# Ledger of designs, part 3: VH-VL binders against o60147

Target 1, 175 residues: o60147
Amino acid sequence: MLEKNKYLYIFRHIQTNQVLLSQGNVLKKTALFQLPYPLQKPVAPNGMRPAKLRKDHWVPLLKVEFPNESMFQSVFMQLLNYRKYRSVQPLTSDLLKLPIPVRRRKIMRQEVPNTIADLADILNKEKFPENSVRLQLSDKSDSEYADWPPSVQIDSEEIKLSRGFREKTTVDEAR

## First folded at step 19 (VH-VL)

Design e1
Fold by OpenDDE, look of step 19:
Structure e1 (fold): chain C 175 residues (1-175), chain A 118 residues (1-118), chain B 109 residues (1-109)
Amino acid sequence: as target 1 above (175 residues)
Amino acid sequence: EVQLVESGGGVVQPGRSLRLSCAASGFTFSYYAMHWVRQAPGKGLEWVAVISYDGSNKYYADSVKGRFTISRDNSKNTLYLQMDSLRAEDTAVYYCAKGEHSAYFDYWGQGTLVTVSS
Amino acid sequence: SSELTQDPAVSVALGQTVRITCQGDSLRSFSASWYQQKPGQAPVLVIYGKNNRPSGIPDRFSGSSSGNTASLTITGAQAEDEADYYCNSWDSRGNHLYVFGGGTKLTVL
């Protein structure tokens, strides 16, 4: 499955809009480690890290095809770090005025646009060759969250929505 | 006036544990990420750990990962660093620092000295 | 993880201008912050962002950046400016989110 190693899939939670990154079109349990620990139990569905991965709760947000695995890995790690960085930034005044539960929900709602913006920022800085990165979105309007560099070719077709999976292959159908 | 006051430093043997505290005042503690930064004698600054404003996110330097635990009590305006399995190379002045946007530290405590020696 | 590098020591004559430079890949993408540390004291933030000075920091301190470098400039060095200076930045590529330079000892002659 070497071909799949160059594909970044981003999933969003259907309720909380939390975001998970995936290498390949199958969301793995280990992806849950991308989510913060809850302050108090129970964990889900309070918008924190659930104990178990429910693949049916996640839908594809976008797919990115890189020229090779190295470029994928670079962008993947940077995306994770961008999320970490954001998680330790001071809250805006608007958020500080809100009760903690409301604040958390609002923050989670921003994960999708923030992640898209992060991806665009990273790609702008990486200066990959022109049209070397292919981006496909579940909703084309999501591309408006950021300015994309010339290295990114945005697919005119939207990706098919599939919970837990980005695309069904012949192998996937056999499962 | 922002104040950060570290405490809990001392001399310990290798393998032992120590817990540092940082008392914060002069700002809304629960709104900001807090950091630990250490400095070995005669050496430079080394970032150790960060904890988000509500404690939901914690990150560590590789040098201390698995041994140190950062925590906070917002009701007490206090930051903590639990240091387990201490090593000689952990000997340093430990500073607590207030986090700010764009990854800079706008306020620092005066530090507390931790000496790990046999 | 990417590192930030600084010259270990620089000198400046009283009243003259000195530039302390920090170099690293992270600086291509992110702003540096600078900290002054005098002997036996805690670090003090002197510059952050493009060229922002905290309250209480003299205007002789300024910041700049170019390529993979960030610089702290002291225009008209004073005796009290003798100290160690550390740069810091965020690293998106490494395992450490926050990275310090090795520090530069500034001597005022």
Scores: ipSAE 0.720, ipTM 0.879, lowest interface PAE 0.8, mean pLDDT 90
Fold by ESMFold2, fold request of step 22:
Structure e1 (fold): chain C 175 residues (1-175), chain A 118 residues (1-118), chain B 109 residues (1-109)
Amino acid sequence: as target 1 above (175 residues)
Amino acid sequence: EVQLVESGGGVVQPGRSLRLSCAASGFTFSYYAMHWVRQAPGKGLEWVAVISYDGSNKYYADSVKGRFTISRDNSKNTLYLQMDSLRAEDTAVYYCAKGEHSAYFDYWGQGTLVTVSS
Amino acid sequence: SSELTQDPAVSVALGQTVRITCQGDSLRSFSASWYQQKPGQAPVLVIYGKNNRPSGIPDRFSGSSSGNTASLTITGAQAEDEADYYCNSWDSRGNHLYVFGGGTKLTVL
C-alpha cells in the first residue's frame, strides 16, 4: 500500500512575527501552547499566549511536504524541541543592554529566521533522499535564512492564500 | 561563589502536596533558566522541569505534567517547585540546577529529600 | 529514540586511561554534558560541549563526540575519580527535553 504524504504547516503572526507549527492547514487552539505563558506580574504582554486563537492574525509562512508520516512526525517533534531549547537559553549580552520592550520585539522578530534555520539544520542531519522533501514559502526570499540539503526541493511557486493554506469553495463557484 | 540551597523536603502521604524552594546567590539569577532534577534512592538522575529566565516558558517531564508547577521570584532570587498529588514514585532527592548555554547544568544544590510513603 | 545509553559499570587501573560512552540519537543535534557524582554528594559538571572543562576540573578529563556517541575520557585515572558518571543532552527527538543516561559506575583498581 502506497503511504500518503504528510505536510508540515508553519504560520507567522501578522504583527509580532512569532511562529506556530501545525500538522494541519488550519490552526487548532492547542497550537497556542507553543507561545509563552503570561507573566504573573505583567509587563507589556506583547507576544504572550492569548486566551483565544485569532485565526485572522496568523498567515502562512511555509509548508513542507514529506513522503510519509514518519518523516513528518520526526521533523515536527524536533522543530518543537528546537524552539523550546531556544526559549530557555540565557540572555546574551546584546539583548541585556536593550530596554525590555525593545528586547522582547527583537527576540520575537528572530522567530522566523530561527525556525527556518532550525528546519534546515534538522533536514541536513536527517539525511533524507535527494529531492524527497518539497518546501513552499509565502515569501521565497525567506529560503535565504538557511542552506538547504539536497533532499529539499524548493517550489518555485509561492503560497498565494492570504490568510490560510486551505482553499474554500464558495456557493457561487460550485455553479 | 555560586550557591544553590534547596529546602522544603520531608515525608508526605500519597495525594498530598509539598513545596520546594531553592535560594540562589553568587550570580544574576534573572539571566538564567533554572531546573529541577531528581534522583530516586539508588537510581539515576531524572530531569523534572525547567523555567526560563523571566518565567514565561515552563516545561515538564511527562511523569510530572499536571501535578508539578515550577516557578521563580527574581526579586527574591528563589526557585520553587509546587508538588501536588504526590505519588510513591516521586520519592527522590530533588536538586535545583542552574542552566547555561547549550543545555548543561553548571551548578547544583545539595538536594532536599522528598519521601512519599503511606 | 530519546534514551541515552551508558554501560552500567567500567573499571580502570590506577594511572591508566578509561573512556565512558553515551549513545543516543539526540547527540546528533545537541552536545552531551558530563556529571560526576560521588557517594552522598550532588552531581558536579566535569565536561560540557565537545571538550570544555569548568574551573577546577583536572586536565585529565576530556570529551569527544562522533555521530550519536559522546565519550568522557579520563587519562591517568586517580583513586578520587571513582564515582558515578552521567551524560545528559537536550532531547531533540523525544518528549522529555533533557535526558540523562543511566549512569556509569567507575571503579579505579
Scores: ipSAE 0.598, ipTM 0.801, lowest interface PAE 1.5, mean pLDDT 86
Fold by ESMFold2, look of step 19:
Structure e1 (fold): chain C 175 residues (1-175), chain A 118 residues (1-118), chain B 109 residues (1-109)
Amino acid sequence: as target 1 above (175 residues)
Amino acid sequence: EVQLVESGGGVVQPGRSLRLSCAASGFTFSYYAMHWVRQAPGKGLEWVAVISYDGSNKYYADSVKGRFTISRDNSKNTLYLQMDSLRAEDTAVYYCAKGEHSAYFDYWGQGTLVTVSS
Amino acid sequence: SSELTQDPAVSVALGQTVRITCQGDSLRSFSASWYQQKPGQAPVLVIYGKNNRPSGIPDRFSGSSSGNTASLTITGAQAEDEADYYCNSWDSRGNHLYVFGGGTKLTVL
């Protein structure tokens, strides 16, 4: 009868370092709508949306465990909105100086640290109970992109590389 | 001097379509996100839509989602709003606004009036 | 959740100080910007970020913020300051993306 915990799953693209957010441990094809709309004449990676989801190209970056759905929904929506905010910022002068391929690579290399920083900013501004949110990373050094509030407990165990975040088969009983 | 000049407003019947344009000058148009903001007669400001500097990201207010399409042509320094399935509640002055970092609108056009009535 | 709330009207005597407030959950995460609109005219940006004033805006205009509240202060109000004032912020918690307050009509007595 107890309520199951709710998880936020975040994936990284093996090649481009783009990031996708998911409510489930397996990416749905609709997650691709988080990526920029393809232009008629794309000039480089970043700002590209593949026509098809290639699940073998997306690996675990991190997951976040929330004790209830309302906390999860609040953080998930805010994180999506932070990403939209970044997507409509103007070009900066340091990026304008770079050749387009170099500029695109620099932007894409920022997606992982930016997502982690945004998640931490959201959690720092929420008034969640101490240790109520568990964070697990595929690479624990990635936690160094941000300062975490007391509400966050960083799991000492890294996510082992696998085909996504799939949990092992379990019997129908509460854990 | 930054200038934004809207055009294409007019009187149309409900269910019909209208296309707005905004001609931009005095800044490098292709570096900035652009917005549409509207104001119904005697009412406050309502954000309508945004398009990123290269057009790769577009977002809409819920009130217009699925009916309006924002677009831009950076070679012509022009922002567009295609308005389909117009309703009486879409009656407003429509402003073109230049986005800046940190989510504010530093320059506005003078607006173009759209009236949707039978 | 997504709304920004402003008092609909405020009055100030000529030469005195007035404060216009804007409240909403989005302001906990993102700074407000403030726009002045005179009858029949387009809005004009007067304050952005915490307290940045665009060129050409008189130094009697200033901004501040704390928690979920942002404020626009006009010190030594002038007759030409009579206008509608709107706050605006990014909507971090809802689907509106950019939200405006309902506006405050400032009357200079």
Scores: ipSAE 0.681, ipTM 0.856, lowest interface PAE 1.0, mean pLDDT 86
Fold by OpenDDE, fold request of step 22:
Structure e1 (fold): chain C 175 residues (1-175), chain A 118 residues (1-118), chain B 109 residues (1-109)
Amino acid sequence: as target 1 above (175 residues)
Amino acid sequence: EVQLVESGGGVVQPGRSLRLSCAASGFTFSYYAMHWVRQAPGKGLEWVAVISYDGSNKYYADSVKGRFTISRDNSKNTLYLQMDSLRAEDTAVYYCAKGEHSAYFDYWGQGTLVTVSS
Amino acid sequence: SSELTQDPAVSVALGQTVRITCQGDSLRSFSASWYQQKPGQAPVLVIYGKNNRPSGIPDRFSGSSSGNTASLTITGAQAEDEADYYCNSWDSRGNHLYVFGGGTKLTVL
């Protein structure tokens, strides 16, 4: 059985392409705090933090196996901070020309490639041992979003996707 | 010319609340993240809080988390800092600062003094 | 949370070169910005990125980095350069998104 503490899972929203980070293959409700604050009440606009976690809206994007929990924790925290930092940057010139709804959608669409790029950047800087980190993607082509360090071994097999905040298992397929 | 003008500072007792304002001009306010940075008398600079261009993201220093609230009104080109449950250690000049890419502040206000004393 | 450390005070003779250094783990990965503050005044950005000067900042100010350090160098110090200098960066590992150094008081002799 998988040791949950050394596994990073990243989930994507099926509509907005926003991402949530998870320790282990089960996405917790507290992960919603990773999403932006809603600007309007009572219903959060599309792409902002909802009141409840919808299990059917999230699918696994990738998983990363680290040598130990300490390395996991370090990368996990850095990923969160990278996202926070990006969220408080000024608007780029290309975005400024767009209507607000279109702008928001474009920003959300960039979360997947940006997150993958962040992960690669963090791992490049960490200088973990060669082939000590295992990366599996739901779409192998997503690996092209970044240059990976020697510490990363990319799995040739794609992650099995399922809704409900977990990796699809053989048991799930039998249901 | 870029201008940032803080207001709302004063003398308050511990446990009280105070609201600071920062009026911005000379740039497109709604395009940039805005920050509060404070400086206790005779001490160094301390980052306090940041708010994204549209207000959707807010982050705070641990020293003020749960007590301070950063907000903005882009229609008025104004940044706010609601300070609740004030403590003596919150005594400082509070600066409004304009954020730029790669973690630097290119413009600062002249600051407003907040004094928390019994 | 990662911290940035600076020497509390340094001195330089008029016309000489001085380097103010900031040290911290965040600087291994990210650039520092530098701010000058004179008594009774607000901070002023003097260096950002690898070695960028805002408009109006004299060319005697320059920035550099090495390992876990960033440095502000004043080549040919002038009397008006006497001030407090603060480094700043963002923290990818800690709980504070932005962090300042403790500041360095520069005296021009």
Scores: ipSAE 0.745, ipTM 0.885, lowest interface PAE 0.6, mean pLDDT 90

## First folded at step 20 (VH-VL)

Design f1
Fold by OpenDDE, last read:
Structure f1 (fold): chain C 175 residues (1-175), chain A 118 residues (1-118), chain B 109 residues (1-109)
Amino acid sequence: as target 1 above (175 residues)
Amino acid sequence: EVQLVESGGGVVQPGRSLRLSCAASGFTFSIYAMHWVRQAPGKGLEWVAVISYDGSNKYYADSVKGRFTISRDNSKNTLYLQMDSLRAEDTAVYYCAKGEHSAYFDYWGQGTLVTVSS
Amino acid sequence: SSELTQDPAVSVALGQTVRITCQGDSLRSFSASWYQQKPGQAPVLVIYGKNNRPSGIPDRFSGSSSGNTASLTITGAQAEDEADYYCNSWDSRGNHLYVFGGGTKLTVL
């Protein structure tokens, strides 16, 4: 059993490409609060916060191991705030010309690269010790979305995907 | 010319509710986040809430969370602030402000006064 | 908010230069915006970003930053510059996305 408190997992929605942040490899229902408010009831529009978490709709995107929980908490909070900040920015000219559904989809498609870039930016500013942060990606090519500081060591091994979990375990295989 | 005009302020007793409105003109309202900022008498500015351009994201200061609700009607170019369970410490001039990139407010209304007193 | 700090009051002689400083951890990473507020009036944006002035703001107003600080400088203070000045930024580490400094009352002598 891995100590969950120092591990950041980022999950990607298999359809919308939205991202959820998680402390530990188990996605909790509280993570849904990271998604936009539903505009209509009772059924949330596509891309909006659903009433229930469907773990099978989420796959791990990346894993970050921090030296301690404090560092994890700091980065976790910053990532959330970065996303919030982005959500309240003005629409760009490129998005304005698009119909609302298309616009929403385009924004959601950028969540993965934006989140990766945010993580890199945050880590660059934190100035953690060299090679003190371990980054593992489901797709190594995703690391190219940003420049990583010396504090980050990128794992050569990709994450084994399991829906609702960051890594496949023996227990997952038995399900 | 960009204009923001607040309304709905007044004197209310603690525990009561009040709804503020902000009428916007002179810009494309539906593409900008809008904010409420308040200022207690003789005090500094306090950020209260923000709502995204389409209303899908809302964030609040801890001091008002659970009591205030920010909303908007883009068809009417209007921003709202529903204030429930009002307290004496909510007494302030409430400004609506237009959001811009990099966390600044380029335009402000003249404000509307809310007084909560027993 | 206590996340950005300002001196509560400063004075400047007419025609002289004054610097109002804002301090906070968020300023290490992000730019501040500055607002002027005269008695009985709404705040007015005077500086944003690194050193950007909105239209209509005199060029005697300028912005700068260093470390965990941001500063508003008025070069050649005028009588009409007497006002309260607030800094603002967004906080990536806190629970509030936007935070104001406590404000600085500028007196022109």
Scores: ipSAE 0.832, ipTM 0.916, lowest interface PAE 0.5, mean pLDDT 91
Fold by OpenDDE, look of step 21:
Structure f1 (fold): chain C 175 residues (1-175), chain A 118 residues (1-118), chain B 109 residues (1-109)
Amino acid sequence: as target 1 above (175 residues)
Amino acid sequence: EVQLVESGGGVVQPGRSLRLSCAASGFTFSIYAMHWVRQAPGKGLEWVAVISYDGSNKYYADSVKGRFTISRDNSKNTLYLQMDSLRAEDTAVYYCAKGEHSAYFDYWGQGTLVTVSS
Amino acid sequence: SSELTQDPAVSVALGQTVRITCQGDSLRSFSASWYQQKPGQAPVLVIYGKNNRPSGIPDRFSGSSSGNTASLTITGAQAEDEADYYCNSWDSRGNHLYVFGGGTKLTVL
């Protein structure tokens, strides 16, 4: 099996805590399409979907190494779909009680734990071989947002990536 | 009582455009995702599109992607479907449906018929 | 993409029990919802989640799931239950977020 692109990189925005998924160690402009674009007033802050990708505004959240590209792609696509599904859920009563700007900020802040939880959920369902998936977090405490299956081996070392990207390698090169 | 009322259906030629509307009442429209679901004559249900409560997220079935645009006006409690480049296979009754958690639709309109024919 | 499959037609005798089954990979992980559609009418939600009935739906309707299947059961079928039944689920793997089964025409004999 092809071992190319078997690495999932997840980035978070340093200000908004929004999350971007990357099929490689370099964020692409197309990743911005993962962010919402509100059509109705009040207009969302420019940070929700900026016109330009500022790589320096994004820091690594976690890195996942899969046994092969197929497994990577499966989980990657599922993560996107989880995000999409979540984005079209009704507002909770708790959120409705908040002013719109505060509400939006709260929703954005939940993207990190939600994404981590989604990943764990997906991996729990996939039933990959024991210790076949390697998870590296920028903050080990983030692993507490979810229960991880036996397939996941959490790296003891935290991620040390540059903001927005890492030097391209033959293995991590984004498509 | 929850009410969804579709309108805008009719007979159009291929390649033409049509805009459907769905007037919602009886619930807080602005906090729910809304959907379009269609049904070709004598066929099954096909999910078409969804729009989030604030319009910030829109998703489409592959069959209509690039041709259809879902939108909403929360001030008017109205859902829209702009259908461009219509094809014969788009012929169907179009339903608006109220979205709920866990991927179910708890309320449906009565539908509006769109017929695309030369 | 994930698909949901249903038998195109089933029949049940009046007062008897019938089970309509939906099958698909998505059902291994996600719940199904069921919709009843009578001729010339809009679909009506009859079951959602594990086994939840909306208000106004008779208790003879129930839902269940097993493996990659979800089932709608009508215990004590009535004449008015004659209709098309569609299952729906969330597709985490495909390009469609929501997917319907092909529908099952239920005839009450």
Scores: ipSAE 0.647, ipTM 0.869, lowest interface PAE 1.0, mean pLDDT 90
Fold by ESMFold2, fold request of step 22:
Structure f1 (fold): chain C 175 residues (1-175), chain A 118 residues (1-118), chain B 109 residues (1-109)
Amino acid sequence: as target 1 above (175 residues)
Amino acid sequence: EVQLVESGGGVVQPGRSLRLSCAASGFTFSIYAMHWVRQAPGKGLEWVAVISYDGSNKYYADSVKGRFTISRDNSKNTLYLQMDSLRAEDTAVYYCAKGEHSAYFDYWGQGTLVTVSS
Amino acid sequence: SSELTQDPAVSVALGQTVRITCQGDSLRSFSASWYQQKPGQAPVLVIYGKNNRPSGIPDRFSGSSSGNTASLTITGAQAEDEADYYCNSWDSRGNHLYVFGGGTKLTVL
């Protein structure tokens, strides 16, 4: 049967601290389109869109469970649009003074707090029922980047960092 | 004084291409996003495209996606719009607009007319 | 996908106060900006953010917002205020990024 997605998964890059948004708990190659278009032949990790997805470089940051698919789709689209909004803002004077590689690193390091703040801003403006949105973090101290509305229940259990086995469908080879 | 001067407009047949330019002066071009906004004769304003300060992010209105390409050359303080597969509904005055913090356009050029007709 | 809706025309007597309104869901999250366009001319920014005037814009122009509605108010309208007025906002909820209202033609009587 067709399933309705109501989960948002957010990943963080282990080196650059960049953020990717995902509908699934495993990143797809198309998620890389959320990263900036390469301006030159990049030497990773420089924050630009790499040619290949290295799934072992992306770890869970947070997971959000919504009451239903419609609310998920609304928040997911808004969060993507907030990221686009930030990507076209002017360069600030303190960043302009920096050498380009240092500037890129500073901009990338802002993605985690900015994404968390944007998520909270969206949720504060939505009229969701109390405790209807469950937020689970890999590091609970990251919740301090924002003030959360009554609709959000922050799970006391942190996401356990896990690498390795992925769910795989196998055909029956026994006869 | 901030100035934005568009050029490259003209009359062209459907299916053909045009390249618009916008020469910028009087501000630090390389730190601002730049936009194209169009206005069909006697009609309202329609946002067309945006490019980030370094060109690493580009976004388009659905009406032009896949046909138009926005670009910039920060060494020449120039914004471009490559318009391919032109259609009659692309007929408009095309404005170059400077982005500012937030989502507003603080300075506009005087526009260049593009007419797509057989 | 969210449109910004403006009345197509409004009239005001010389020296009187007029409000031009703009409605849309994106305005709950992002401030409107307002542009004045006179015939044959490029648009000019008159209000941005909550109620900020660019340099050179008279203090008779003010902005306000409530819920999904933004307003441009001209107190003591003058003949030179006769123009088309457009609102614009970031589209946080749909596939659009920047959306303009359809425009309001202001006639000063």
Scores: ipSAE 0.682, ipTM 0.845, lowest interface PAE 1.0, mean pLDDT 86
Fold by ESMFold2, last read:
Structure f1 (fold): chain C 175 residues (1-175), chain A 118 residues (1-118), chain B 109 residues (1-109)
Amino acid sequence: as target 1 above (175 residues)
Amino acid sequence: EVQLVESGGGVVQPGRSLRLSCAASGFTFSIYAMHWVRQAPGKGLEWVAVISYDGSNKYYADSVKGRFTISRDNSKNTLYLQMDSLRAEDTAVYYCAKGEHSAYFDYWGQGTLVTVSS
Amino acid sequence: SSELTQDPAVSVALGQTVRITCQGDSLRSFSASWYQQKPGQAPVLVIYGKNNRPSGIPDRFSGSSSGNTASLTITGAQAEDEADYYCNSWDSRGNHLYVFGGGTKLTVL
């Protein structure tokens, strides 16, 4: 039978800190549909959907290995829907007090912790076997945004940027 | 007092278009997501579409995706639903609804009837 | 496909207690909200979250949940409670984000 994807890759934008979810370690242009539609008079930087994918602007945030494709598909769909749900929430009073450009930047900066918290919330609600889900982060301190269920094993090695065939040092102890 | 007033319903032939409006008052329209929910005659409620507070995110039920377009004008406190390629199964009362935290609809309009019939 | 299932009709004697139930997989994870709809009128929110009542809703209305089931309870039903009742929840696993039950017609005898 066909081998199926069981890996979730999450990317962060180097400037806006927005998040994109991906089935592969390389973003496809269709991932940009996860970003909001452009407004008539966008406030720059506003994080609106660009016409073209700049792969050099998106870096790894985390990678998740699931036991099988079915579990991956369930969590991937749920994370996408959590993002949709957050995008249609009302403005809170603390955000409303901010000028619009500052407000948008603050909302975008929350995408990393929010996505990590949402992933953990989904995994806590799922009944996966103990240590069956391997989580690897680019910055291990990001695991502190959430409480992880027993099903999650956090890899001791950090993700380093992939540039083809070479691996990077897991902990940056070298200068 | 929060008020939502839908308009633009009527009788149209299949394949035609119709545009619904919802005038909002009594709350700060520009900070809330807005929804369309419909109810076919003698049937239950069906969620149709949502638009984020600034209009930058829009989502639709599968039954209307590609045919309906939700939009808003925050300067006029107005929500819209553009309905193209109408079908008999789109016949319903269409309600606009105000979204709140945790996925509930705290205020509803009185609805506007759309009848798709030849 | 994610669905919320309600009994189509229930009856209660005036002054008695009735429960209207709503079942679905989404309710294991997410709270239901409940809407009352009288003939010819728009729906009105009566319970949201786990057990919150909007202003103006009598305290005889309450909500609860267990497993995949949410319940709306009316304690001491009154004639004006006769209506259709719909549950609704967010659904993280479906394509629709928001799902309504089919509705329950409450008759007060």
Scores: ipSAE 0.753, ipTM 0.872, lowest interface PAE 0.8, mean pLDDT 87

